# Ledger of designs, part 80: VH-VL binders against b7kms5

Target 1, 80 residues: b7kms5
Amino acid sequence: DTFETVRNTIRIESEVDESLRQLCHEERITKETWLEAAYLYLCEKPEELAQVIQLAQERLSQRKAIADYKRAKTMQERFL
Key: E = the ipSAE of ESMFold2; O = the ipSAE of OpenDDE; V2 = 0.75 times the mean of E and O plus 0.25 times the DockQ between their complexes.

## First folded at step 5 (VH-VL)

Design fa38 (framework fv_miptenalimab; at its last look DockQ between E and O 0.17; V2 from the best seeds 0.00; counts 0 for: pae E 18.2 > 2, placed apart)
Fold by ESMFold2, look of step 6:
Structure fa38 (fold): chain C 80 residues (1-80), chain A 128 residues (1-128), chain B 107 residues (1-107)
Amino acid sequence: as target 1 above (80 residues)
Amino acid sequence: QVTLVESGGGVVQPGRSLRLSCAFSGFSLSTSGVGVGWIRQAPGKGLEWVALIYWDDDKYYNPALKSRFTISRDNSKNTLYLQMNSLRAEDTAVYFCAHRTYKISFGSGTYSVYFDYWGQGTTVTVSS
Amino acid sequence: DIQMTQSPSFLSASVGDRVSITCRASQGISSYLAWYQQKPGKAPKLLIYAASTLQSGVPDRFSGSGSGTDFTLTISSLQPEDFATYYCQQLNSYPLTFGQGTKLEIK
């Protein structure tokens, strides 16, 4: 059988993307197959999956905090 | 480490002007997210925010004071200024200079903005 | 403007007591709330930022809680050096307003 795929857009920080592109080139794989393999591998390693989820939560919080800071600064300016 | 030192206070008559200075070290006002501001405290009273200037030159004032007070900076000297015009008796206070920054609180998923370092203040007395 | 109301205005307690000071905002401020300690003749000292995070060097007997409009500073075991006036400040909207202060007197 042929695997069905879904088209997605993903935003990745430039430094991480550059490193991932180089890895995928060196290993002769694509970003999408790397992502799929990483997820499937981690599903079999619950402790490692938990660590990755924790890191992802920290990065998500950092991105949200930076966005909220910029919004709060703009909102505060508008009410002087 | 981070230090802020205020100067320029003194005794003045109502209607006169004063310029306060705040010499700082241990940080740069060019650093993203950094701000420096003025907070005052009248004798026996609470704290009142006066003004704030950010690294990108955005300036914010207590609306009650904006017509008479101007915040400014000289980055070459790492110095913050507060120009106070048309001084009144109610402007009598200790004026503190304070550093403002933000931190991201991992674990709770929040970031915060706060005044983390303060100078010891300079006293302005407006009296006849 | 966002008003910050502290309660109580004065608090007298003994060494070893657990005390709490409340700060209420007139509008939601999320967690953009700081607590400061000020001793007579001194500059204010930051105790807690982001409503609940201890500043470096602050004893862990201090804690903060709350979000939105209601916030609490708690001292779990009062020490003689905790005699001071405590202020909350909102940093959500300009003007950056402080509470009126709570004067804590150690018996």
Scores: ipSAE 0.000, ipTM 0.596, lowest interface PAE 18.2, mean pLDDT 84
Fold by OpenDDE, look of step 6:
Formats: sequence, C-alpha cells, structure tokens
Structure fa38 (fold): chain C 80 residues (1-80), chain A 128 residues (1-128), chain B 107 residues (1-107)
Amino acid sequence: as target 1 above (80 residues)
Amino acid sequence: QVTLVESGGGVVQPGRSLRLSCAFSGFSLSTSGVGVGWIRQAPGKGLEWVALIYWDDDKYYNPALKSRFTISRDNSKNTLYLQMNSLRAEDTAVYFCAHRTYKISFGSGTYSVYFDYWGQGTTVTVSS
Amino acid sequence: DIQMTQSPSFLSASVGDRVSITCRASQGISSYLAWYQQKPGKAPKLLIYAASTLQSGVPDRFSGSGSGTDFTLTISSLQPEDFATYYCQQLNSYPLTFGQGTKLEIK
C-alpha cells in the first residue's frame, strides 16, 4: 500500500491551533492525520459535514471581517 | 432578529454634555467581526459617520469629532454609548446606531463591510 | 479622507423608468461600497453591499455595479415606493464617508 502526501501550508487561528496542537500531542497524532481522520469521519456523516461546512464558512467570514477592519486601519495610517 | 434602539437625545445648550445610549439585541458585540457605530444626520442634510467600535474594543472616530466624542460599550447590558462633550449647534442631528457586519458576495467571493441594521435614531438639539 | 461624490444630487423620474445614480470615490476603494435608501423620517436601509451584492429582502430591480472609483446604483423599473434619497458609503478606509445623497423625486 503506497501513501503519497502533498505538502501545503495550513494557517489556523492561534487559539484553535494551540488547542489542536495540544490535543494532537496528548493523543500522539499529528494535525495532518487529525484533519484527514476528521474529514473521513465526516464524509460518512452528511448532516454533521454540513454543519462543519457552515461553521467553516462562518469562520472564514470572520477572518475576512477582521482583515477588512485592519486593512481600513492600515489605509488610514498610510495617508496620515 | 437584530434590533437597535437609541435613547438619550434631547435639547441642550452649547457647551453642555450628553450621553446617548443604544440598546441592541439579536447579536453579540463579542462576536469576531461585529461592530456597532454611530451615524448622524443634521436636519435636511446627509449622513455623517461619527464613530465605530468593534468586538475587540477597537475604536474609530470621525476626525472632526474625536476630541469631543467618545464611543464605548457595555457588553453585559448589550448597550452602546456615545459621550458627547462641548456640544455645538452643528451637532444638532438625529443620531443613529447601526450594526456593522460582513458578508460574502456570492459569485465574486468578495467580502465587504456595511451597516445592515439601523435604529430609528434619537434626536439631539443644541440651541441657546 | 476619501470623498464620495454622487450624481446627480436630484433626479426626477416616473414610475417604470430606468434610473441610475452614480457615486465616485476620490481614491480607489475596490468593492468596499454600499448603497442605502432613506425615506423621510426613517432610518437608512441597506440595499447593496460589496458594490454589487443585493441585500436580502431587497427587490431585484435594484442592482449595483462598479469597482475602484466609479460605482452605479440602478433601478431597472422604478416603483412608487422607490422615491427616496439614496446614499453611497465607502468602507475602504477610515474615516468612513458617505456621498452627499441623491434625492429621487416623482416627475
């Protein structure tokens, strides 16, 4: 059985990342295997998957909202 | 359902102070990305942004008003405040509080900031 | 500061007309532009955000277009309830600023 991996950068909100890292450490797993396992688990649970997707969309929107006000602040500072 | 209700308006003499309140429900100012702001409108005039406070207590002001006006919040009461000092005749206006939010523009993937909910306003009249 | 200039300031039209209101920003604001409708004695109502996204509950006869510095609010077929004052607002940078408004009146 061959196993191929793809390297990519995953940016996680700091508090969530710390909590997740701690969990992974305690359980002797990695964030990567956690994400893989979580996804596979959710693939078998369409209702739960839908809920996670909604939550993910909300979190993405929050990131954008934060970025927006920071950008607006930066723009203000640029012209001062 | 988001609701905002302003109060505290009235008639005051120049140089006096007044504190406006905005009681809101249907959202939390602790939610990331959420903001609440004041916008005023002088009689027969357009809209003028006054101040904005975000969930992380970051505050922004109209530069023309920053020295006299202070925006604050009480999360325990879900209330927004506007402390107005050294009031002038030109501060006469209806003062609206409004919910700042964000949404994804479907199709384009664009994010934007806007005021999607407004109170009905409270009137401040500054006159001798 | 970013100045928002609407045109025209006053517009007379008839029911059924196609009308357009323009808003020009003194600087590029990408798509950080919103449109509001205000009727006398009422609070402004959000119509369009992100320059072109229709707010929920707003009739689809309203549409927004533009990016950068030039924006347009269009009402494809004017209805009696559409006579009001319209404002654009940029949210690109502080201080947040509004256009001076466009009063849409019955011809």
Scores: ipSAE 0.023, ipTM 0.740, lowest interface PAE 4.5, mean pLDDT 89
Fold by ESMFold2-Fast, scan of step 5:
Structure fa38 (fold): chain C 80 residues (1-80), chain A 128 residues (1-128), chain B 107 residues (1-107)
Amino acid sequence: as target 1 above (80 residues)
Amino acid sequence: QVTLVESGGGVVQPGRSLRLSCAFSGFSLSTSGVGVGWIRQAPGKGLEWVALIYWDDDKYYNPALKSRFTISRDNSKNTLYLQMNSLRAEDTAVYFCAHRTYKISFGSGTYSVYFDYWGQGTTVTVSS
Amino acid sequence: DIQMTQSPSFLSASVGDRVSITCRASQGISSYLAWYQQKPGKAPKLLIYAASTLQSGVPDRFSGSGSGTDFTLTISSLQPEDFATYYCQQLNSYPLTFGQGTKLEIK
């Protein structure tokens, strides 16, 4: 009631999720509050925010490359 | 530097109680992410985990010992305690306290957990 | 409870030897495995955590490997100060459990 919230569903890599889950358990916080705090903190650190955006772009490119590889491999397996 | 020093051991008769202390320095159990535990070792035997307490007072016990042993702390004194009740001959051991921490690796984001610093132990002998 | 079994329980070796100690978990523990060294009358000392990460200050002749259920601690060239008892520990779930120990003795 203190805050108006929205519900989001996101997909993240299993190993990253495991690490984040453990961090939240160790520090007695939730994924939602960690995400909010991390974003707000980085918004006050322009140079660090830029580095995080670069890492995000790199990770997105890697995910697209992996998806492309899997599609190509599946096609080759079917039509050999 | 981190140091832990156990005390309170001695010879005690079966069925009696004993309280062990662990005085620590170089960290605070009020600091988030910190935990301290007790591990024991019977003469000539291996290591057995007893209990662990976290910075937020969350407690975990070896189920075999939970009914007789209680872990507690005094943050103002940087001291950890183990209250041992209804002592048995099988509780004869050296009791160590140890600092438990976690780490998130830079770059990989991998979570790790371990006991990095240990005290030298205090000996408890339960005999008639 | 997760049972940790070490092999061998006793090992005799000479200075300069390459030695390996194994640790097997009764169920999967990912990489939540630590190795400790204990000398007579002393407290255990952390050598390796996360199955393969060397603790600061530990000589690089020590290495760890494995994941899931099967783990190995290796000393590439045994030194006189390495004669001790070694323990593995799983930190995956409560209760935390240790292997029975491997006593490394001079030949």
Scores: ipSAE 0.371, ipTM 0.843, lowest interface PAE 3.1, mean pLDDT 92
ESMFold2 (binder alone), look of step 6: mean pLDDT 90; pTM 0.923

Design fa39 (framework fv_miptenalimab)
Fold by ESMFold2-Fast, scan of step 5:
Structure fa39 (fold): chain C 80 residues (1-80), chain A 128 residues (1-128), chain B 107 residues (1-107)
Amino acid sequence: as target 1 above (80 residues)
Amino acid sequence: QVTLVESGGGVVQPGRSLRLSCAFSGFSLSTSGVGVGWIRQAPGKGLEWVALIYWDDDERYNPALKSRFTISRDNSKNTLYLQMNSLRAEDTAVYFCAHRTYKISFGSGTYSVYFDYWGQGTTVTVSS
Amino acid sequence: DIQMTQSPSFLSASVGDRVSITCRASQGISSYLAWYQQKPGKAPKLLIYAASTLQSGVPDRFSGSGSGTDFTLTISSLQPEDFATYYCQQLNSYPLTFGQGTKLEIK
């Protein structure tokens, strides 16, 4: 069945994914239910939601900076 | 705050059975993330993990010992047990019980797991 | 099974010395590594967890470093009470496994 096993379409940093897997194992929940519960809970907590959004923005900026650095390094090594 | 006290060790003949007990206090084995396990140490040798039981009754065993050893608990008595069957000379060791916990650090989300408190051990000698 | 290779097996040093003990995992264990101290006739005592986090009450002369497969326990200035056997343990996967131990003797 082509839809029974879905690849996780959310790409998470390996250390964070590892921690989340351990949390799910310890608490006997799934990533799907944790994500749903976390989002629903934070929607009821505007101050906490704002802090989470800020952390997400910071992490996204870090990912972009790392990707940009890797591209620049490749160009320098390959074409100089 | 946390204490674990092992008992039930002694001298036993090969092929016999023995049950070890670990009386604990300062925590509940019903607390999420908590587990209690057995680690043994043969005379002059290093540490060997035996078995672990979690708050939700999930049990994990050293595959080399799973067929002969059974871990269990009695929450009403705050006591952990290790049932050892078909004992062999190589089972001669000090048996420790230890509290297992986990921690997730705020902000980083880093998961950590470790044995933070250990009992003094009980000695099992298997000899003919 | 993940094999934990600990070195050296025996170490002799003087009070005040800086000493290091290493532990190598046969496969990646991230930072799921703990260090224990065991004195003769006593139970092991947790020193460090998550490879580098010092347990409450442990003197700050103890430190841990490393991730993945290679780990080090360092004592920055050895004291007489540090005479003991040290063990590393991986808590990444089952079965849980320990290093063979390093016996530290103060001269």
Scores: ipSAE 0.012, ipTM 0.689, lowest interface PAE 9.0, mean pLDDT 87

Design fa4 (framework fv_miptenalimab)
Fold by ESMFold2-Fast, scan of step 5:
Parts: C-alpha cells; sequence; structure tokens
Structure fa4 (fold): chain C 80 residues (1-80), chain A 128 residues (1-128), chain B 107 residues (1-107)
C-alpha cells in the first residue's frame, strides 16, 4: 500500500549522466523513476536483460582497467 | 552434476605455508555470475567465510585473513586454490570450497545469492 | 562487519514437534539471508535462500521468514533426519558472515 524507499548514491559517467538528465527533463520524469521503470521493464524481458547485463559487465571491466592503471601510476610516482 | 573436491590439507607447523586445491566439475568459472569460495570451520565451532573469486577474477577476502591468504584459480584445470601463509594454531579447521550462484526472478525483479554446492572439506591442523 | 546472532544456540525437541530458530543481523540485510543444515562430519547443505525461498529438493516442512534484521527458520513437524546444526548467513555485504549455529538435539 505505501511504498518504502531507500536513499541510493551511485556514480556514473558524467557523459551518461548529462544525457540521462536531458532525457528526464524532456520527458518530465526523474532519474529515480527512470531507473525503477528500466529495471522493471527489463525484468519482464529476459533476453533484453541479458544484453544489458553484458553491456554492464563490459563497462565495469573498462572502469576496472582504468582504475588499475591509475593505481599503478600513483604507486610508480610515489616509489619510482 | 556439480561437484567440488578439496585436497591439500594436512598437519603443518605454525609459521609455515600450505596450499589447498578444489577440483570442480559441472560448471565453468568463466560463466558470468559464477563465483567459488572457501569457508572454514574450526573443530566444534561455526562457519567462517575465508575468500571468494568471481568469473571476472574479482577477489573478496575476509579482512582478518586477507594479509595471509590468497585465492586463485586455473580455469584450464577447473581448479580453485587457497594459498595460506604464516599459519597459526587458530587456522586449524576443515576448509570447504563452495559454488556461489545468483538468481533474478524476472517477474518479480528479486535478486538472490547463495552457496548451493559444497565440497566435503579438507582438514588443516596447525600444531607443533 | 555485520554480526549474525542465532537463538537459541541449543534446542532439544521431539519428533513431531514444531521448532523455530531465529537469526538477528546487527544491520539491515534486506532478504539476503540463507539457511544451511549441517550434519556431523558432512558439508553444509543449502535449505533456504532469499530468506524464504525453499531450495529444490528440500522438504516443505522447512520454511523461512523475515526481512531486514529478524529472520526465522521453522520446521513444522520435526523428523528424525532433521537433528543437525543450522546456520544462517548474510550475503548482503562483505565480509560474508554466519550465525554461530543452532544445534538441534533429540530430547
Amino acid sequence: as target 1 above (80 residues)
Amino acid sequence: QVTLVESGGGVVQPGRSLRLSCAFSGFSLSTSGVGVGWIRQAPGKGLEWVALIYWDDDKRYNPALKSRFTISRDNSKNTLYLQMNSLRAEDTAVYFCAHRTYKISFGLGTYSVYFDYWGQGTTVTVSS
Amino acid sequence: DIQMTQSPSFLSASVGDRVSITCRASQGISSYLAWYQQKPGKAPKLLIYAASTLQSGVPDRFSGSGSGTDFTLTISSLQPEDFATYYCQQLNSYPLTFGQGTKLEIK
């Protein structure tokens, strides 16, 4: 009957955030409701959900590679 | 059928190292969403999580053990390893390897995660 | 770390009894809770995941309930093969933690 909500803090690429903000403004929705709707829609579409998960895994791998590179660079500057 | 079989346990002196192996079949650690971990149990005591490795080689450790224990795998051999260094008397336990899986109930959108298959364990005794 | 506390630690019961074991988390874990059964000399066996979902092959006399911080495992009519140690586990956050266990003994 009454929805219970949680505060959620997420970090996304600035380019993606800018695009999503524009979409939300044009369509008169919020990032919160877009995220909820997108997830619920994909849960009813297993094939599409699988494709989104693949994209998410690729993006996570890219972030990890960049983070690993930055850490290595910082260590080199500190010690050598 | 999913099976996991641990080996490499034995009696070791404090301060020494030991490497445990877990030979698995019925799944691939290259499959998205799959993880395999180590859980230990001291004699007469409860379960304690040690470490977990995911399909993408992401590794998670019990903070109390991270400095001394290393989890790794060899996908070509379907084998998981636990390298245990600087062993202490309190490391005496049965070490289990276990398959970690997750589910999403698409109609409900519910995410679930659990350990569904376990090996029989290998005993490590740290004594002098 | 999230601490998992089971109650009771020991429980004596008779065949046919209804028994309940509780598990309390020191922080909210939503429904990321699993229950395992362990018999002497054996590996743990998954009974319930997502707080209330019965694993395939597990008898329906086992049920789980709860969300957030308070969880219950219930055996509606205890059978001889149910005398074992039961553990809850939270899988909400790292490090993964287990309750101390509840040993169910024959009375």
Scores: ipSAE 0.007, ipTM 0.644, lowest interface PAE 12.9, mean pLDDT 88

Design fa40 (framework fv_miptenalimab)
Fold by ESMFold2-Fast, scan of step 5:
Structure fa40 (fold): chain C 80 residues (1-80), chain A 128 residues (1-128), chain B 107 residues (1-107)
Amino acid sequence: as target 1 above (80 residues)
Amino acid sequence: QVTLVESGGGVVQPGRSLRLSCAFSGFSLSTSGVGVGWIRQAPGKGLEWVALIYWDDDKRYNPALKSRFTISRDNSKNTLYLQMNSLRAEDTAVYFCAHRTYKISFGSGTYTVYFDYWGQGTTVTVSS
Amino acid sequence: DIQMTQSPSFLSASVGDRVSITCRASQGISSYLAWYQQKPGKAPKLLIYAASTLQSGVPDRFSGSGSGTDFTLTISSLQPEDFATYYCQQLNSYPLTFGQGTKLEIK
């Protein structure tokens, strides 16, 4: 008769988090319920889900590029 | 068994309007995840998607047709409609309605989608 | 828009032949691809969805393969009733798009 839940820690961009936090406050929902609702809604609309996945892939690629650049710069500064 | 039957086609002059109907049975468009769409085929040509309506009344259109065509439904009559305005010669085609099925696996986060049941089509001829 | 290119446009074959037709997407569509069979004067019939899953009631001589951008429909031993036009469709992104069709005719 009770929900079984899992605890997750995620790291997202600060501006995205600020915007989502404000939306949740204004609509009186939680980040957990928004995430669940968004995922369930998108899973029933494959064309929309595909666009979200493409955006996620682009953001992941950008994040990797930034991480790679920072790593290369740190090595250069340390060993020059 | 799912069945769909189109009607309302005919010969119409350029610039006029026409409304197509699709009577369906074996499913409810109020059921979460269900969608129904229109696909057309010009004589001797291939298939072209026209529009899709979801159970929650969310609508998607072929961008080339969005300004002239409107998809709608009447759940009480189990009927889908396509309102076609400002008809052109290039709109001459057989118009099919089709049921869209989806299957979701929440454990894997994957899903599948396809048009599984099609009506026989109704012919629209736009000529002077 | 995602363009779907089918090859060949026309294919002549004999009963008992193994035939394959290909479909190429201009962008990645994962496995969101369906294959349809259409006979003259009839509605399209779903054969395969999710690139490789046979629709219930479809003979097992039909098979689909591929993911991403390159897809193949194969008929392992062609039967007389298989002479028809075949279409692929991507269901990954709006607008939904079809290939231009492959007409399979008797040699």
Scores: ipSAE 0.000, ipTM 0.674, lowest interface PAE 13.8, mean pLDDT 86

Design fa41 (framework fv_miptenalimab)
Fold by ESMFold2-Fast, scan of step 5:
Structure fa41 (fold): chain C 80 residues (1-80), chain A 128 residues (1-128), chain B 107 residues (1-107)
Amino acid sequence: as target 1 above (80 residues)
Amino acid sequence: QVTLVESGGGVVQPGRSLRLSCAFSGFSLSTSGVGVGWIRQAPGKGLEWVALIYWDDDKRYNPALKSRFTISRDNSKNTLYLQMNSLRAEDTAVYFCAHRTYKISFGSGTYEVYFDYWGQGTTVTVSS
Amino acid sequence: DIQMTQSPSFLSASVGDRVSITCRASQGISSYLAWYQQKPGKAPKLLIYAASTLQSGVPDRFSGSGSGTDFTLTISSLQPEDFATYYCQQLNSYPLTFGQGTKLEIK
């Protein structure tokens, strides 16, 4: 092991994970090296980085909306 | 434009060997993610997968055929081969070669894999 | 091995008809399913992959649906050139397997 590394635990959508797993298998790379390469590449491409950030913001907003909906529905069933 | 052309078919007696060739153009089997395979079809019957070879020389076989058939390639000639040994009457079929690739869908990010281009096939008849 | 079963094996229809062909996998294959069209004496032609994605150049009257074990190929308005044999294929696991085929004939 010639590099200092950090272990991270993250939660992503199962369909995205499945797709990334298949890509890594197909190209004979790892999730770790793909993530590092993707970040480093995007840091060199400001316009593409901005688009990725926008998509990330949209996905985060969608997850918050779904969580809000589920919370409201649960309250209606339990307290309404 | 991607093209694949099979050759080497013919009439052979049971127990003999035959080597099929597939000459391809419009892609390189050195391109990551690319594979080329063999699919066969007996007269009046459906399609049966035979073997597949990937860009990194990884090989996959139909378990029913693995002991008798060997897939290989010559990148310098853009040619795929199928070596068929100990031929049986049940091996009588049209043998197709087909280009295999994958893609990640724009927007959804889903992994998709498929055979998109096929050759016209070469006929192998095993009879006594 | 994953067994692929098509229904029906034979289908008679007229030009302009809406027809559907079903394919069932013996175990879950997610959306790793392709549909092919084959005319007599010709190589198979890819119509649909990933269960529902139409291959470039294929007419939009062809559509695919389903996931898991049950899949359907639909032709919304049958044309004369559509009379052929159709095959489904699973690409989920090795060995790769095909359905037995559905022959679409003129009524």
Scores: ipSAE 0.205, ipTM 0.802, lowest interface PAE 4.4, mean pLDDT 91

Design fa42 (framework fv_miptenalimab)
Fold by ESMFold2-Fast, scan of step 5:
Structure fa42 (fold): chain C 80 residues (1-80), chain A 128 residues (1-128), chain B 107 residues (1-107)
Amino acid sequence: as target 1 above (80 residues)
Amino acid sequence: QVTLVESGGGVVQPGRSLRLSCAFSGFSLSTSGVGVGWIRQAPGKGLEWVALIYWDDDKRYNPALKSRFTISRDNSKNTLYLQMNSLRAEDTAVYFCAHRSYKISFGSGTYSVYFDYWGQGTTVTVSS
Amino acid sequence: DIQMTQSPSFLSASVGDRVSITCRASQGISSYLAWYQQKPGKAPKLLIYAASTLQSGVPDRFSGSGSGTDFTLTISSLQPEDFATYYCQQLNSYPLTFGQGTKLEIK
């Protein structure tokens, strides 16, 4: 690489990862280059970027709610 | 530097069609990140967004107007169009063409979008 | 749709006054807000974008503040050429919407 890069470790939903992996294999690109291209493209359409951010906030809230529910259920079954 | 000039307005009867043009210079609509839109203003009223077209021909409309209005462009003529069908008295307004810009700062994570250059407007009067 | 409510609808002030105009969004719009100035018979002119960034060529007596749902445009020392109608616009989501405008008139 002529440019500096960083290593990132992320966890995404299995269904999304499977779909993205298939797309990358079919199009002969990598997850890293797809992520870079998608982000840069959205930056050129801030109105669309704002909508994506809203979706991301909704997904984050959903994941937090699910995690909280699972924690509560575990407490009920293991400690009550 | 950047100039937008609207034309094609006039007096039309209800139910008729009219096509507005916006001749622009100082930028290209084929440049990544560029967009051009239409904003209208009824007499004595405020501003209402009509439609926007992006460099990649992606189009966005005010849902209230989408069924009757179509935005398009001709890059070879540096011209934007608004086709207005089934005109109604409430479509009476000055129609402005405006250049849409954006800014990114990756260092700060800041994104911005705005209409920085506007034409003088063309008047559409729908009257019997 | 995101509704933009401007207040006041009409403001009377004198040259040299500090004036503020407010804009409230019905939903969070982060900082995707622009302010425009419009004089009679003319097109709107961009003053501020990203809620607080002054457009090149706009006098520094104009400033913007706020984020989320509450925004303010301030003119620190009103000049004769500032008597105009001011509009806010949200660019967070479609359809793009404007406030109803604030008409600033000389006392």
Scores: ipSAE 0.100, ipTM 0.764, lowest interface PAE 5.3, mean pLDDT 89

Design fa43 (framework fv_miptenalimab)
Fold by ESMFold2-Fast, scan of step 5:
Structure fa43 (fold): chain C 80 residues (1-80), chain A 128 residues (1-128), chain B 107 residues (1-107)
Amino acid sequence: as target 1 above (80 residues)
Amino acid sequence: QVTLVESGGGVVQPGRSLRLSCAFSGFSLSTSGVGVGWIRQAPGKGLEWVALIYWDDDKRYNPALKSRFTISRDNSKNTLYLQMNSLRAEDTAVYFCAHRTYKISFGSATYSVYFDYWGQGTTVTVSS
Amino acid sequence: DIQMTQSPSFLSASVGDRVSITCRASQGISSYLAWYQQKPGKAPKLLIYAASTLQSGVPDRFSGSGSGTDFTLTISSLQPEDFATYYCQQLNSYPLTFGQGTKLEIK
């Protein structure tokens, strides 16, 4: 009668995690059910889904830029 | 609507290099979720995936070919490239380029990904 | 790598027949499976994606089913233009892999 579940771990920005944790506490839900519900809801809303994907792409680009900067700095320090 | 046209094939000797081009229209490789790939087919054989490039320049390769083949694009020319180095007899094939996209199905909430439009292919023959 | 095995490799049938081609993945691929039709000297044409979703413009005599590791392509009533080679492809993980193909010939 119940859905089968899978266990995974997700690394997200600490400020986002704090905000989501507070939302879940206030609404008496879990991060797992929030993620499931948010994804399912957005699948029914193409305009909203497109906006979310754009934001996700922007955030990923920011993470890449930070990772590239840290990598370059490490290489520079090895050289020096 | 969407068209892809491959060019640059021909007869080359083993050990040489060759660059294939795929001119496309009806879509932009700057559009989120879009990718374009290369799939090849040796004479009388089945399909083999070669490489794929996404709108964000993320590149994926068949591990068997990664050391010799490089995928790239020029968005200003709406053109995809495949640089093939150290060619071998086993690389003899028709090379197709294909448009890759995804959809999320409403109701079922199913993510799906597929190659929906293909070019006619360009023939590469590696022989001495 | 995920290996895709088609059965049969060759199939002989007559116009009006119902035929089925199966495709088996060596690992679970959920519904990330597409079916393509290829005629001699031509590029492959997408028939079905997400295991069971018919591509726009493809006749409704084509259908797909299955999930996980076992998949089937069915043609409910063969037409002359359906004699071709059919390929399945998994799009679950890299490298992307195709079945060896099923050649559908006129009896």
Scores: ipSAE 0.008, ipTM 0.644, lowest interface PAE 12.4, mean pLDDT 89

Design fa44 (framework fv_miptenalimab)
Fold by ESMFold2-Fast, scan of step 5:
Structure fa44 (fold): chain C 80 residues (1-80), chain A 128 residues (1-128), chain B 107 residues (1-107)
Amino acid sequence: as target 1 above (80 residues)
Amino acid sequence: QVTLVESGGGVVQPGRSLRLSCAFSGFSLSTSGVGVGWIRQAPGKGLEWVALIYWDDDKRYNPALKSRFTISRDNSKNTLYLQMNSLRAEDTAVYFCAHRTYKISFGSSTYSVYFDYWGQGTTVTVSS
Amino acid sequence: DIQMTQSPSFLSASVGDRVSITCRASQGISSYLAWYQQKPGKAPKLLIYAASTLQSGVPDRFSGSGSGTDFTLTISSLQPEDFATYYCQQLNSYPLTFGQGTKLEIK
């Protein structure tokens, strides 16, 4: 049968991307099918899903903090 | 426990063929992510990678040996083979088979690949 | 092909010494480097993978460091059973290649 798909553009950390790319290569799957499978699997596992969401929230907070730091550093360097 | 045992080595004349076997246990080459390879070592010399086969039958060869050597497996017998053709004096070596696996580290997401278990080796001597 | 060069090719040391062996790749290999120990007449044994991760069961006196092109294997407080030949291997790209080996001998 046929699957209707959508194209999503996502930006992830390079270290994570490299690891995921290698996993997909080793297991002969794609990032798209891994993402679908991971989400579907976790939807059936509420306790594991909650832990993944907590990790995602932490990573988002860290990414925002890094962006804030880089902005401040760029402003300081501009006035040297 | 993972074990690998090589056999089939011996003394052969240049130009002849020889087939090596590696009987393994403790894992299946039908398991996704698993590979098994051959590494050789000439007397008093270092290690040289020969070939690798993955669970999906994907095969990788040392380009210097690809034309003369063929890697294959029989999953029903848990056995890996190396068919060596047109043997030369420089093929004289101990031939090891080794289990190849990968790991994604928990927390760091670091991908790693390595040979973790090795057989004792079988000696091939090509001499006229 | 990626060439792996070890230094030194042979090293004499005494029990209790701190010993370091280096391995250099001709191209960047990130951290796709493994170290193996081989005793005479025996198969190689995996010591370290991912440049710095100790294989289960390997004594903690062994450590690895480095990334990219320059790597080091260190043995703190050398023990009698550590006299062997050590090999580095890159697993970044095919063909897989090993260093020429470093023979560690008792002084």
Scores: ipSAE 0.274, ipTM 0.816, lowest interface PAE 4.0, mean pLDDT 91

